VHH binders against StAR-related lipid transfer protein 4 (Stard4). Designs and how they scored, part 1

Scores and structures below are computed, not measured.

Target 1, 199 residues: StAR-related lipid transfer protein 4 (Stard4), of Mus musculus (Mouse) (q99jv5)
Amino acid sequence: ASISTKLQNTLIQYHSIKEDEWRVAKKVKDVTVWRKPSEEFNGYLYKAQGVMDDVVNNVIDHIRPGPWRLDWDRLMTSLDVLEHFEENCCVMRYTTAGQLLNIISPREFVDFSYTVGYEEGLLSCGVSVEWSETRPEFVRGYNHPCGWFCVPLKDSPSQSLLTGYIQTDLRGMIPQSAVDTAMASTLANFYSDLRKGLR
Unless a header shows other numbers, all headers, positions and changes below count from the first letter of the chain; antibody chains aren't numbered by Kabat.
ipSAE, averaged over its two directions, is called F for ESMFold2-Fast, E for ESMFold2 and O for OpenDDE. V2 adds 0.75 times the mean of E and O to 0.25 times the DockQ between the complexes of E and O.
[cut] stands for letters that were removed.
The coordinates of atoms that the task and the answers printed are left out; those that the model quotes come from them. Centres of patches stay.

## First folded at step 4 (VHH)

Design G10 (from D6 with W103F; framework vhh_8ghr_2)
Fold by ESMFold2-Fast, scan of step 4:
Structure G10 (fold): chain B 199 residues (1-199), chain A 126 residues (1-126)
Amino acid sequence: as target 1 above (199 residues)
Amino acid sequence: EVQLVESGGGLVQPGGSLRLSCAASGFTFSSYSYIGWVRRAPGKGEELVARISPSGGSTSYADSVKGRFTISADISKNTAYLQMNSLRVEDTAVYYCARKYGFSYLSGYKSAFDYWGQGTLVTVSS
């Protein structure tokens, strides 16, 4: 399980990046999105953070690979668990809808996924792996280490703080401005959609 | 060889209680699936009344049953339950136990279930 250890350590490293290294990419009601240049590829590491009106276990159950995810996520159009190694560990394939009037066509990702305890909460993380089967209606994207931390709020344990790190190479010939617009909107919509899904 | 077998239905008076059981075989309850209870009343469409992720402990309920019904699961028995309290005439329906696992190639949409039980009839009548 060297891949799960490396992935977990990488996400904890991202979670430790100082606030002055982040630049605000989008700020809407109840969610802030930041970004910084990626150390993994010619693109950005995005960070999003917001409060959920639900407990950690319920929030992460809706995010991790499983049946809850497709009930609320407007961007994700399919999710297949290709290999399950244990309760908290799998390889999944998922697809995303086109964006910006199809300037970004539908993408497909194949990710190793791992969910583990972190402090008083949970971390659900993933990273793309090689997968030979392709579907012609999708462009294969690539996720560098990505994940979601969810911890209880100190003064309100029925609420939780959800922090995400997303580092996606969409591949293809897409203008960086379109990628930036899509990524910031996707993360803001993630929070809005998840909040509706938890009700 | 995935099977879901419901039991516990029957005739009950308004204000009464029933507990439905759903015995699962051919798979183990996991974070990659949830169990739902779907009902179909005579002359009405299907309604998803409750869901549970047995391994994660997450539950959800339709507004029509919230506060009256409780869904639970016993991992060791591989069985899910629906405790129905304060039953009303409008709760009369066939109740189906159903499983959803990640994505189903047969369904292709978000609310689809992979496998269904045979159903158990609940009649609420004075």
Scores: ipSAE 0.287, ipTM 0.621, lowest interface PAE 3.7, mean pLDDT 86

Design G11 (from D6 with G102S; framework vhh_8ghr_2)
Fold by ESMFold2-Fast, scan of step 4:
Structure G11 (fold): chain B 199 residues (1-199), chain A 126 residues (1-126)
Amino acid sequence: as target 1 above (199 residues)
Amino acid sequence: EVQLVESGGGLVQPGGSLRLSCAASGFTFSSYSYIGWVRRAPGKGEELVARISPSGGSTSYADSVKGRFTISADISKNTAYLQMNSLRVEDTAVYYCARKYSWSYLSGYKSAFDYWGQGTLVTVSS
């Protein structure tokens, strides 16, 4: 309960960071990815933004924990809800595929997840929690506060603007350059995969 | 304790309409689950006709019913609906309301519903 309030407030703070504090990390058609040094750990806070050709509820339903995420997300290989607290609040465990020819081996995350209204749209956010059970085929990663804002476009109400904030500690012994490359590509791929999934 | 109770089935002529209801008890609708309508016609296997994420309103339909059927949910009433229009003889089946809570790539997607209703018969004929 207190975790959901703290998490929401942290994401709103990220969303209010001044434009000049961000540096472009990757720009692909219909998606821009920025980053800045994280205040949480020795890594980066990433920001991604792009337009979705769908309404807020449909976009967020494909992102938040549930039956739809695995249908489109190339990075996510499993998703299990471990504990359900409220309609919009759970603890989930998910796994990710290896990256960069397995320089980054498959990871596992255990996250508190919370979805709440934001302006005329939605915010779906998460943060890793401590969880004792580990599986030997995965390295346990850690997500500092992460989330997705989705709001309607003023000029086109059937479309929405999707903005994400991601700051992931992959753990283990991985060169930071490999992490940086993977994070920027993952966010760009997230948008292209989601757009295909919404069709 | 978890129950799904269907209602609204019956006999209807081709081109007619029916609205099926699915009243849920023992759990609250959430975005971590979806409600599906699954039908089984005599001599045929199960077909997932429509599904909805109740809190988000996201929907999907089988190709056989697109444009004719509409799934919806009323969170305050904890009830899901299937509005069936332009009914065909081929739509004759027992219609089941079913819940699916979580996903796992390793466990697969097929028929992993954890609770089912008793079914309601829809007959499209004469």
Scores: ipSAE 0.000, ipTM 0.243, lowest interface PAE 11.6, mean pLDDT 84

Design G14 (from D6 with F29I; framework vhh_8ghr_2)
Fold by ESMFold2-Fast, scan of step 4:
Structure G14 (fold): chain B 199 residues (1-199), chain A 126 residues (1-126)
Amino acid sequence: as target 1 above (199 residues)
Amino acid sequence: EVQLVESGGGLVQPGGSLRLSCAASGFTISSYSYIGWVRRAPGKGEELVARISPSGGSTSYADSVKGRFTISADISKNTAYLQMNSLRVEDTAVYYCARKYGWSYLSGYKSAFDYWGQGTLVTVSS
């Protein structure tokens, strides 16, 4: 029962959820965002999917904890690797900008992160862990199992399909409508920002 | 001890090519590090020209050098390279190899680097 095995298996289960269990939350050019009630907490499991104009390794390298993430991600304001266990496995702490005119104040997350092969592509996944140090300028959020699958497009191997599962408890006292708006917009922005970062 | 040692700088004519090497010692490069090449020319600020994630081959380049420069790494030799083609007079600068291990905040690329080499001078003139 390693945490990496359980986390990987949970993300594979999410990836196997039938299409009829999802409801469209937001659809913009080249990105669709769906959601369904979470089985982990009183909130939603979000799914986002879109095509990247790049190969799997480069896409995931820009998402996983490492040197590229802060170059393109408008939401993430800091990223610290607190412990690294292996090339593909660490504990990271990251912070996010305030949202919706600061109705959602800046958050801090401490996540176990694991990147592994999945079929002909990669899976980069994470889950929050307990961490005693807190910083007063941030509210500690909690990520239930989250991750990004990236696989080559069958007829266009220089392109890839990126599918994300995000399941975030922002904590604090935030109106549900604000959470819903922020989550859908954050996922759409993730795709547009990443596409620009890959150029 | 951690060291980065640059080599390969020198005088070259416009349109020529040059290959810079950055030999790392005291550590093994990994996915939680990157090697960057930063240049400083007289009268200009510092410019990050290229970066590489050593295991994935993921690279990025400044617009001023895209299509002309290629960054690469040989993990078995623990060495990074900058292949510079179609050199221009404006590429004249001291070129520094720099390493970032782990990822902290990005308050400016130079502040993010943990270690710097001594620099190697590249002069492009006729």
Scores: ipSAE 0.066, ipTM 0.452, lowest interface PAE 5.4, mean pLDDT 85

Design G15 (from D6 with F29I G56S; framework vhh_8ghr_2)
Fold by ESMFold2-Fast, scan of step 4:
Structure G15 (fold): chain B 199 residues (1-199), chain A 126 residues (1-126)
Amino acid sequence: as target 1 above (199 residues)
Amino acid sequence: EVQLVESGGGLVQPGGSLRLSCAASGFTISSYSYIGWVRRAPGKGEELVARISPSSGSTSYADSVKGRFTISADISKNTAYLQMNSLRVEDTAVYYCARKYGWSYLSGYKSAFDYWGQGTLVTVSS
């Protein structure tokens, strides 16, 4: 309840950050990734934005916790819904593949997830919560507030604009340059993989 | 107990139509589950032909059936449907209704489905 309102408001605040506060981290065909220093931890808040050739509901259904996500996401290796409060609200645990020849070993996250209407579209957001069970094959990472806004494109009803805010503490002993490289590449790959998954 | 009961299979002529039904019991169709239709033709492997997220309406189809088949769900009846139009001889198969609940899943459609119906035979023949 309280957590969902605070999380939603935090993501809307990120969505209102002025253009000149962002620095380009990576730009590839049809997706731009920016970053700025995080106010939550000693790392970065990343922003990614690109156009999807699909309607809002289909795009967000492929992203939110549910049966579509693992079909297209190369990074995510498992997804379990641990607690289901409502159709749009749960606690989930997911795992990610190792990166950069295992310089970043597989991670595990436990997140509160909430999906809600936003303007003419949807917002799917999440934040890590405390969870006592850990699995030795994974390092427990931590997501500060993260989320995905998806809104219809003006004059193009079959397309939508997808904007993500990702703020992940991977934990462990990893060189900062490796973290930065992996985060930017992961977000660019997210868009490429999602576009293939929607076809 | 979770059950999926298929109905509507039978013999039809090429170019004809058929509607399959999948009645679910023991669980509620919701946005955290999907229903799929998987077919197996004699001497061939399994093919996922269609799936739907029942409460959101999100759908996907195999290329072999796009434009001809439509998957839908009626939440009030807790039932999914596969409307098959412009049927071809090569659509002859046993059609299985399968569900995936959103509590846990892994990559790939074979690992996704946790319950299956018994199947219903569709024969397309002159």
Scores: ipSAE 0.013, ipTM 0.408, lowest interface PAE 7.2, mean pLDDT 85

Design G16 (from D6 with S55K K110T; framework vhh_8ghr_2)
Fold by ESMFold2-Fast, scan of step 4:
Structure G16 (fold): chain B 199 residues (1-199), chain A 126 residues (1-126)
Amino acid sequence: as target 1 above (199 residues)
Amino acid sequence: EVQLVESGGGLVQPGGSLRLSCAASGFTFSSYSYIGWVRRAPGKGEELVARISPKGGSTSYADSVKGRFTISADISKNTAYLQMNSLRVEDTAVYYCARKYGWSYLSGYTSAFDYWGQGTLVTVSS
């Protein structure tokens, strides 16, 4: 199976995990973040879910590697498309800002990215790949399979339900409690920032 | 060779409407591109009026034109449009079609366009 097929299947498996396997990590108005131990590494698989006041195509177009992402995402400081395969498939390199007064220093990720139809909506997913060039100002992080499902809201088709699965190994020497706190906050902030970006 | 050719500008009275067209050649609309309309009034800086991701359908507008202007794209014709309604004297400007394609986004360069059309003059006068 190709990398895109395996990645898609893995995200669909995450989306099928029973509600009782998740523990609430953070709940703020209009966003819930859950987590469970990852099967891929010594960390957590995070799940976030919230309603967007926009249609599926517009929401995912702002998330996938594309012209909109850096306009709204406060965490992402750069994004380069390194290789194109198809309209919906690329390898990208992106960087993130330091967090928690730089206890988590800026990270760099190199991800395969794939966007595909999922039921009445879309799935945009990614996974880190090997990339030999590193920049000393960044710590190379690693994304195990991650992705965003967006489907029309059944009772309100002009709104959509956005569900994310994030599974990031930040690497380096960081206290686990700081990683866990930053991940939950980052996911909640993702929703508030995206909502502002869609306006 | 990438080309963007604008048409549809002209003289209109306040409250009138115009539709600007931007015919693109030398590239195909894709999920890695967007088209913007940028205007420059005499003595003013550039203002990004509207943007569209032609394949994704995503749009954004400046507050000054929101509710009055509509940006759209026809993938089959490789053409973007700006429908301008309820025109005001302050909408008088040269309107440019611009694109970004096969992009890199770096801090400080997030809105840079890489190709521009020649511009079309829109004059709104009573």
Scores: ipSAE 0.067, ipTM 0.467, lowest interface PAE 5.8, mean pLDDT 85

Design G17 (from D6 with S58R K110T; framework vhh_8ghr_2)
Fold by ESMFold2-Fast, scan of step 4:
Structure G17 (fold): chain B 199 residues (1-199), chain A 126 residues (1-126)
Amino acid sequence: as target 1 above (199 residues)
Amino acid sequence: EVQLVESGGGLVQPGGSLRLSCAASGFTFSSYSYIGWVRRAPGKGEELVARISPSGGRTSYADSVKGRFTISADISKNTAYLQMNSLRVEDTAVYYCARKYGWSYLSGYTSAFDYWGQGTLVTVSS
């Protein structure tokens, strides 16, 4: 079956998880981050949610593979499209900056990426794939299914609700407390940085 | 075959206005790409004047043209536009429409444009 169909169905399944299964990991103005133990690996599935002061298409265009992501995302240091299958479907390689005074060294990810309609909005999702080429300056991380749902607010159609599911295995020998701290902060910063990028 | 075809160039007086069009064929405007307008003036290098992500409407401009030029796209017509107001003699250049498709492993270069139009001459003179 199509990897895009399986990935989409997995993200919709995450989006249907009941509120009582989530625990607050970080709550700051205009964004809440939750987590629950992952079913895929020895780590967490993170959920983040907040309102964007922009329409769905503009929000998702800043998130999915394309020319705008690096303009605002403080964590992402490079993004290359390795294979392009369709307008909404590619394999991309991206890198991330070191974190926590380099306790978490720069990572590299190779992800299948797929963007599709969801309700009256969009879902942009990804999952790591096998890729033989490695670069010694980076540790190869692994994204279990991850994605971003963006839907219009009914009473405020110039605004949208952005919900993310992130399930990242950073690999290497990193203390779990450092991973947990970095993940929650990264998601809060994602919203803050994206909001600035949209202005 | 991917093609970008510019039109709308010509002779205009200082302070005048001109609208350039870029008709795209062989691909659909997508959020994985952007359309840019690049100009080359005699004795000067290339300057990226304006760019747009056609599906999202996101735009950016060179400091030299901010407040005077506006880039837009009509997805249904698969066409991008550059509205040039308050034109100055120093805006005289050949204007190229160009496409960038994300970051390509084949090019290895995140700033590379992968397809270019033939160019249209804009002359600002009395």
Scores: ipSAE 0.000, ipTM 0.219, lowest interface PAE 11.8, mean pLDDT 82

Design G18 (from D6 with S31R K110T; framework vhh_8ghr_2)
Fold by ESMFold2-Fast, scan of step 4:
Structure G18 (fold): chain B 199 residues (1-199), chain A 126 residues (1-126)
Amino acid sequence: as target 1 above (199 residues)
Amino acid sequence: EVQLVESGGGLVQPGGSLRLSCAASGFTFSRYSYIGWVRRAPGKGEELVARISPSGGSTSYADSVKGRFTISADISKNTAYLQMNSLRVEDTAVYYCARKYGWSYLSGYTSAFDYWGQGTLVTVSS
């Protein structure tokens, strides 16, 4: 099996986890965030879900590696496509802004990324890979399997349901309370910023 | 060799319409790239007015042109278009078609493009 097949199957398994296995971490008007202990590392697998007022292709096109992401994502400060294998498959390097008055300093990630059809919608997923070059201004973080499912709403086909699975090891010495605060803010801001970016 | 060739510029009166074309050769429209229209008026800097992900159909516009300009792409013709309606004197500029392939871009370099066309002049005057 290829890396893309393993990654896709892992995300589909996350999407199949029963609702009663999740704990609500944050609930705001237009997004719910859950978490459960990760089976990959000593941290959490987060799930976020909310409705987008746009069609699947536009939503995922703004999330996947490509020209739109940096226009709306306040956390992401750079994105480089390091290697392109196919239209739906690449290795990307991205960086994130510091958080909580730099208690969480800027991070960088190097991820294999894959976008594929899923039911009547799309799945865009990623996982960190080994990359020897590091940049001294960033701490290298690590994404265990992560991804975004987007499917049309049956009652309103011009709207879509966006569900994310995020499983990030920020590394370094960060207080656990700071990680919890940052993750809650990051996921709430992701949905808010994306909605603004789609206008 | 990557080339972008613009056409369709000219003189129009305020309130008029004009359609610009950008014929691309040497590459195929891709999900990892976008085609943008960048304008430069005399004495002013560059402004990214519109862009499109050709295979995805996703579009974005500068606030100055929202509701008046429409960007589109014809994948089979490998051509991008900018439909300009309700033109204003301040839309007078040289309009460039430009491509960004997704190998590298930073938030501080959002206007950086890999390849540019020669530009086409649009003059809006009464």
Scores: ipSAE 0.046, ipTM 0.419, lowest interface PAE 5.5, mean pLDDT 85

Design G19 (from D6 with Y32W; framework vhh_8ghr_2)
Fold by ESMFold2-Fast, scan of step 4:
Structure G19 (fold): chain B 199 residues (1-199), chain A 126 residues (1-126)
Amino acid sequence: as target 1 above (199 residues)
Amino acid sequence: EVQLVESGGGLVQPGGSLRLSCAASGFTFSSWSYIGWVRRAPGKGEELVARISPSGGSTSYADSVKGRFTISADISKNTAYLQMNSLRVEDTAVYYCARKYGWSYLSGYKSAFDYWGQGTLVTVSS
């Protein structure tokens, strides 16, 4: 309960950060990506926001650990649940594909994941936990608090607003310019891929 | 023993309606899995037409059936349904109910279902 409470409160704090603290990192037609220096590590806290043509429950079910995620997410290559606590709470291990012609080699993450109600919508959040088992084909990355808020649009209840906060330490030997390029593109692609997955 | 049993198939004229049922046993509907309806016409590959996360109510449909088919679930009866309206000759196929387990996947199994029913034939013909 302590970890889920702290994680939820941290994400709500991120969601309350004032507009003027963010810098635009990438803006495409249907998605804006911002970033600011992380308070957790030598990197960035990214924020992404865009409209989904679907209801909150369906959007979050496609994002949270579960049967929908691998159907649309081209970056995520595997997902395993290591420990179950409740339907909305687990420890999971997932892997990601290499990026930028393998300048960023495949990563592995072990995250505590928690999904909870937020206002008239949902919050699905996660944070990496210590896990001793490693697999040599992957570099173990680390997610500082990350999450996705999804709330209904007031004027269009069949649509929702999806806001993500991503704070990932990819670790290893990667040029910072490659990390910056990959993160902004990955978040824009996340929205594009999810929109196709919801259709 | 996990089992999925379909019913409700048959012969119907173009423009008609059918409701398929999928009775599940050996497991309980949950957020950790979804139920899908997959069809196969003779000589064609499999097409995933509809999916539902029963406890969450989340649904998705193939473009070919969107607006005509509706998937639903009754958790108390542990049964999923596919309501098929405005049927077309091209909807003729064997329809399978299948379960996808959500919490343990590998990249090679992105589209894989772990349990399948026996299938029920739907024929749309004049």
Scores: ipSAE 0.318, ipTM 0.653, lowest interface PAE 3.4, mean pLDDT 87

Design G2 (from D6 with Y109T; framework vhh_8ghr_2)
Fold by ESMFold2-Fast, scan of step 4:
Structure G2 (fold): chain B 199 residues (1-199), chain A 126 residues (1-126)
Amino acid sequence: as target 1 above (199 residues)
Amino acid sequence: EVQLVESGGGLVQPGGSLRLSCAASGFTFSSYSYIGWVRRAPGKGEELVARISPSGGSTSYADSVKGRFTISADISKNTAYLQMNSLRVEDTAVYYCARKYGWSYLSGTKSAFDYWGQGTLVTVSS
């Protein structure tokens, strides 16, 4: 409950960070990725933004924990709901594929996940929590507050603006250049994969 | 308790149409509850042909039915539908309405459902 409020407030703070504090990390067709040094750890807070040719509810339904996510997300290899509280919040465990010829080996995350209304749209957010079980085939990563805002476009309600904030500590000893390359590419791929998944 | 009741099956000639209905009771449609249509024909495995998240309107279809079948939901009636057009002999099967609550989603069984109807037979023949 209190974790829901703190998480939501943190994401709203990220959403209010001024444009001049962000540096472009990657810009491809229909997606821009920015980053700035994280206040939470020795890494970056990433921001990604792009237009979806779909309504807010459909977009967020494909992102939040549930049956849709694994159908389109190339990075996510498993998703298990470990504990449920309300219809809009749970604790989930998910795994990710190795990257860059396994320079970044498969990771595992255990996150509190919360979806709530935001303005005329939705916010789906998460943060890692402590979980004692570990699986030796995965390195346990840690998500500082992360989330996805989706709001209707003015005068075009069949389209929406999707803005993500991602703040992941992959843990282990990985070259910083590899982390930077993987994060920017992962966020660009997230948008292209989601757009295909919505078709 | 949770119940799913199918209707609308029957005999139809190739090229014909049928609309299946699935009346749900014991739960309300939400983004965490999705409804799927699964078919099973003698000598074949089960196939998830369509699914919908009723409150969100998110839909997906098997390649075998894309462009021919349309899944929809009426939240006020707590009922899901499968509109089947351009029916083929190979669409002959028992069609089941099934529900999955998002909280029971598992990585190894992403198409698994926790509640099923009794099924309705669709026969496509001349």
Scores: ipSAE 0.013, ipTM 0.355, lowest interface PAE 7.7, mean pLDDT 85

Design G20 (from D6 with S33D; framework vhh_8ghr_2)
Fold by ESMFold2-Fast, scan of step 4:
Structure G20 (fold): chain B 199 residues (1-199), chain A 126 residues (1-126)
Amino acid sequence: as target 1 above (199 residues)
Amino acid sequence: EVQLVESGGGLVQPGGSLRLSCAASGFTFSSYDYIGWVRRAPGKGEELVARISPSGGSTSYADSVKGRFTISADISKNTAYLQMNSLRVEDTAVYYCARKYGWSYLSGYKSAFDYWGQGTLVTVSS
């Protein structure tokens, strides 16, 4: 309830950050990734944006916790819904594959997730919560507020604009350059993989 | 409580069409659901033919049926459909409607369903 309101408001604040505060981290033909220093931890808030050749509901349905996510996301290796409050609200535990030849070992996250209407589209957002049980094969990471906005394109309503905000503390002892490289590539790959999953 | 009831199966000649229906009761389609059509011929394993997220409209098809089969859902009727066109002898099987509700998923495991209908037989024969 209160956590969902705070999370939603935080993502809307991120979505209102002026264009000139962002620095390009990676740009490939159909997606741009920006970053700025995080106000939550010693790392970055990343922003990614690109066009999807699909409608809002289908795009967000593939991103939110649920049966479609693992079909296309090369990074996510498992997804468990630990507690389901409403159809749009849950606590989930997910794991990610190792990155950069395992310089970043597999991570585990436990997140509160919430999906809500935003303008003529949807917002699916999340934030890590405390969870006592850990699995020894994973390092517990922490997501500060993160989320995905998806709105119809004004001139092409069968297409949508997908904008993500990701703010992840991978924890452990990882060189910052490795984190930076992995985060930018992960977001570019997210768009490429999602586009393939929607076909 | 939760029930899935299939209808629409039957005998058809190659090149023909059938529409299968799956009426859901005891629950309403939600964003954490998907409905799948799974088929099994006698003596063979299960094949996931098509899936739909009724709330989101997302669909997925097996390569063997792409371009020939169309899955759809009517939220107001709480019913999913499989429109089967250009039917082939190899499409002969019992077709099951199945429901998955959000819980643990492992990458690569796509046919783990929680609830199953009784099945409807589709026979394609000349």
Scores: ipSAE 0.195, ipTM 0.527, lowest interface PAE 4.4, mean pLDDT 86

Design G21 (from D6 with Y34W; framework vhh_8ghr_2)
Fold by ESMFold2-Fast, scan of step 4:
Structure G21 (fold): chain B 199 residues (1-199), chain A 126 residues (1-126)
Amino acid sequence: as target 1 above (199 residues)
Amino acid sequence: EVQLVESGGGLVQPGGSLRLSCAASGFTFSSYSWIGWVRRAPGKGEELVARISPSGGSTSYADSVKGRFTISADISKNTAYLQMNSLRVEDTAVYYCARKYGWSYLSGYKSAFDYWGQGTLVTVSS
């Protein structure tokens, strides 16, 4: 199967995981973050969900690889589109800031990215791929299948429901408690920052 | 060869309207690029007034023009537009079309552009 088909099907499977398999990792105003053990690696699959006061196309346009992402995302320090196949499909390289007083040093990721229709909304998903060039200032991390579902709210079509699945292997020798703290906070901050970016 | 060519500038009275066009060549509008309009008024420096992601339709505006200016794009014509309504003397400036292509950019890029057009003069005067 093609990489885009397999990736899309994997994210739809995550979206179908039963409520009772998730455990709350962090709950702040207007965002809930859950996690469960990953089936891909020795770590967690995280789920985050919250309401956006904007339409699906605008929300996903700010998340997918493109010109808007760095305007609002405090974690992402660079984004390069290395290869594009179609408007909805590319390979990108991005970097992230250090976290927890640099206990987690800056990371670099190289991901295949694919954006496709889902129900009355959109799915933007990604997965790390092999890339030979490395930069010494970054540790190469690895994203197992990750993505963002955005669908209109039935009772309020000017608002949308944003659900993310994040499954990141940060690599290196990092205590699991530090990874857990960083992942939950990063996802909560993602929603807060995106909401400000959309205004 | 990437080119951006502006048109539609001119003299207009206060309260009037103008539509600026930006014809792009050497690349196609996509989700990996955005088009912005930057103006330079005499003695004031540069102001980013509007930008659009042509493929996604996402837009943003400077507070000075919100509710008066509308940015749009026609993907089939590879052309972006700035509809300027309720023009004021303070809108007098050279208006530049500018492009950012998403192949490479870093945090802090917000007003950085890959390519610029030649500019078109808009004069708002009686």
Scores: ipSAE 0.060, ipTM 0.484, lowest interface PAE 6.0, mean pLDDT 85

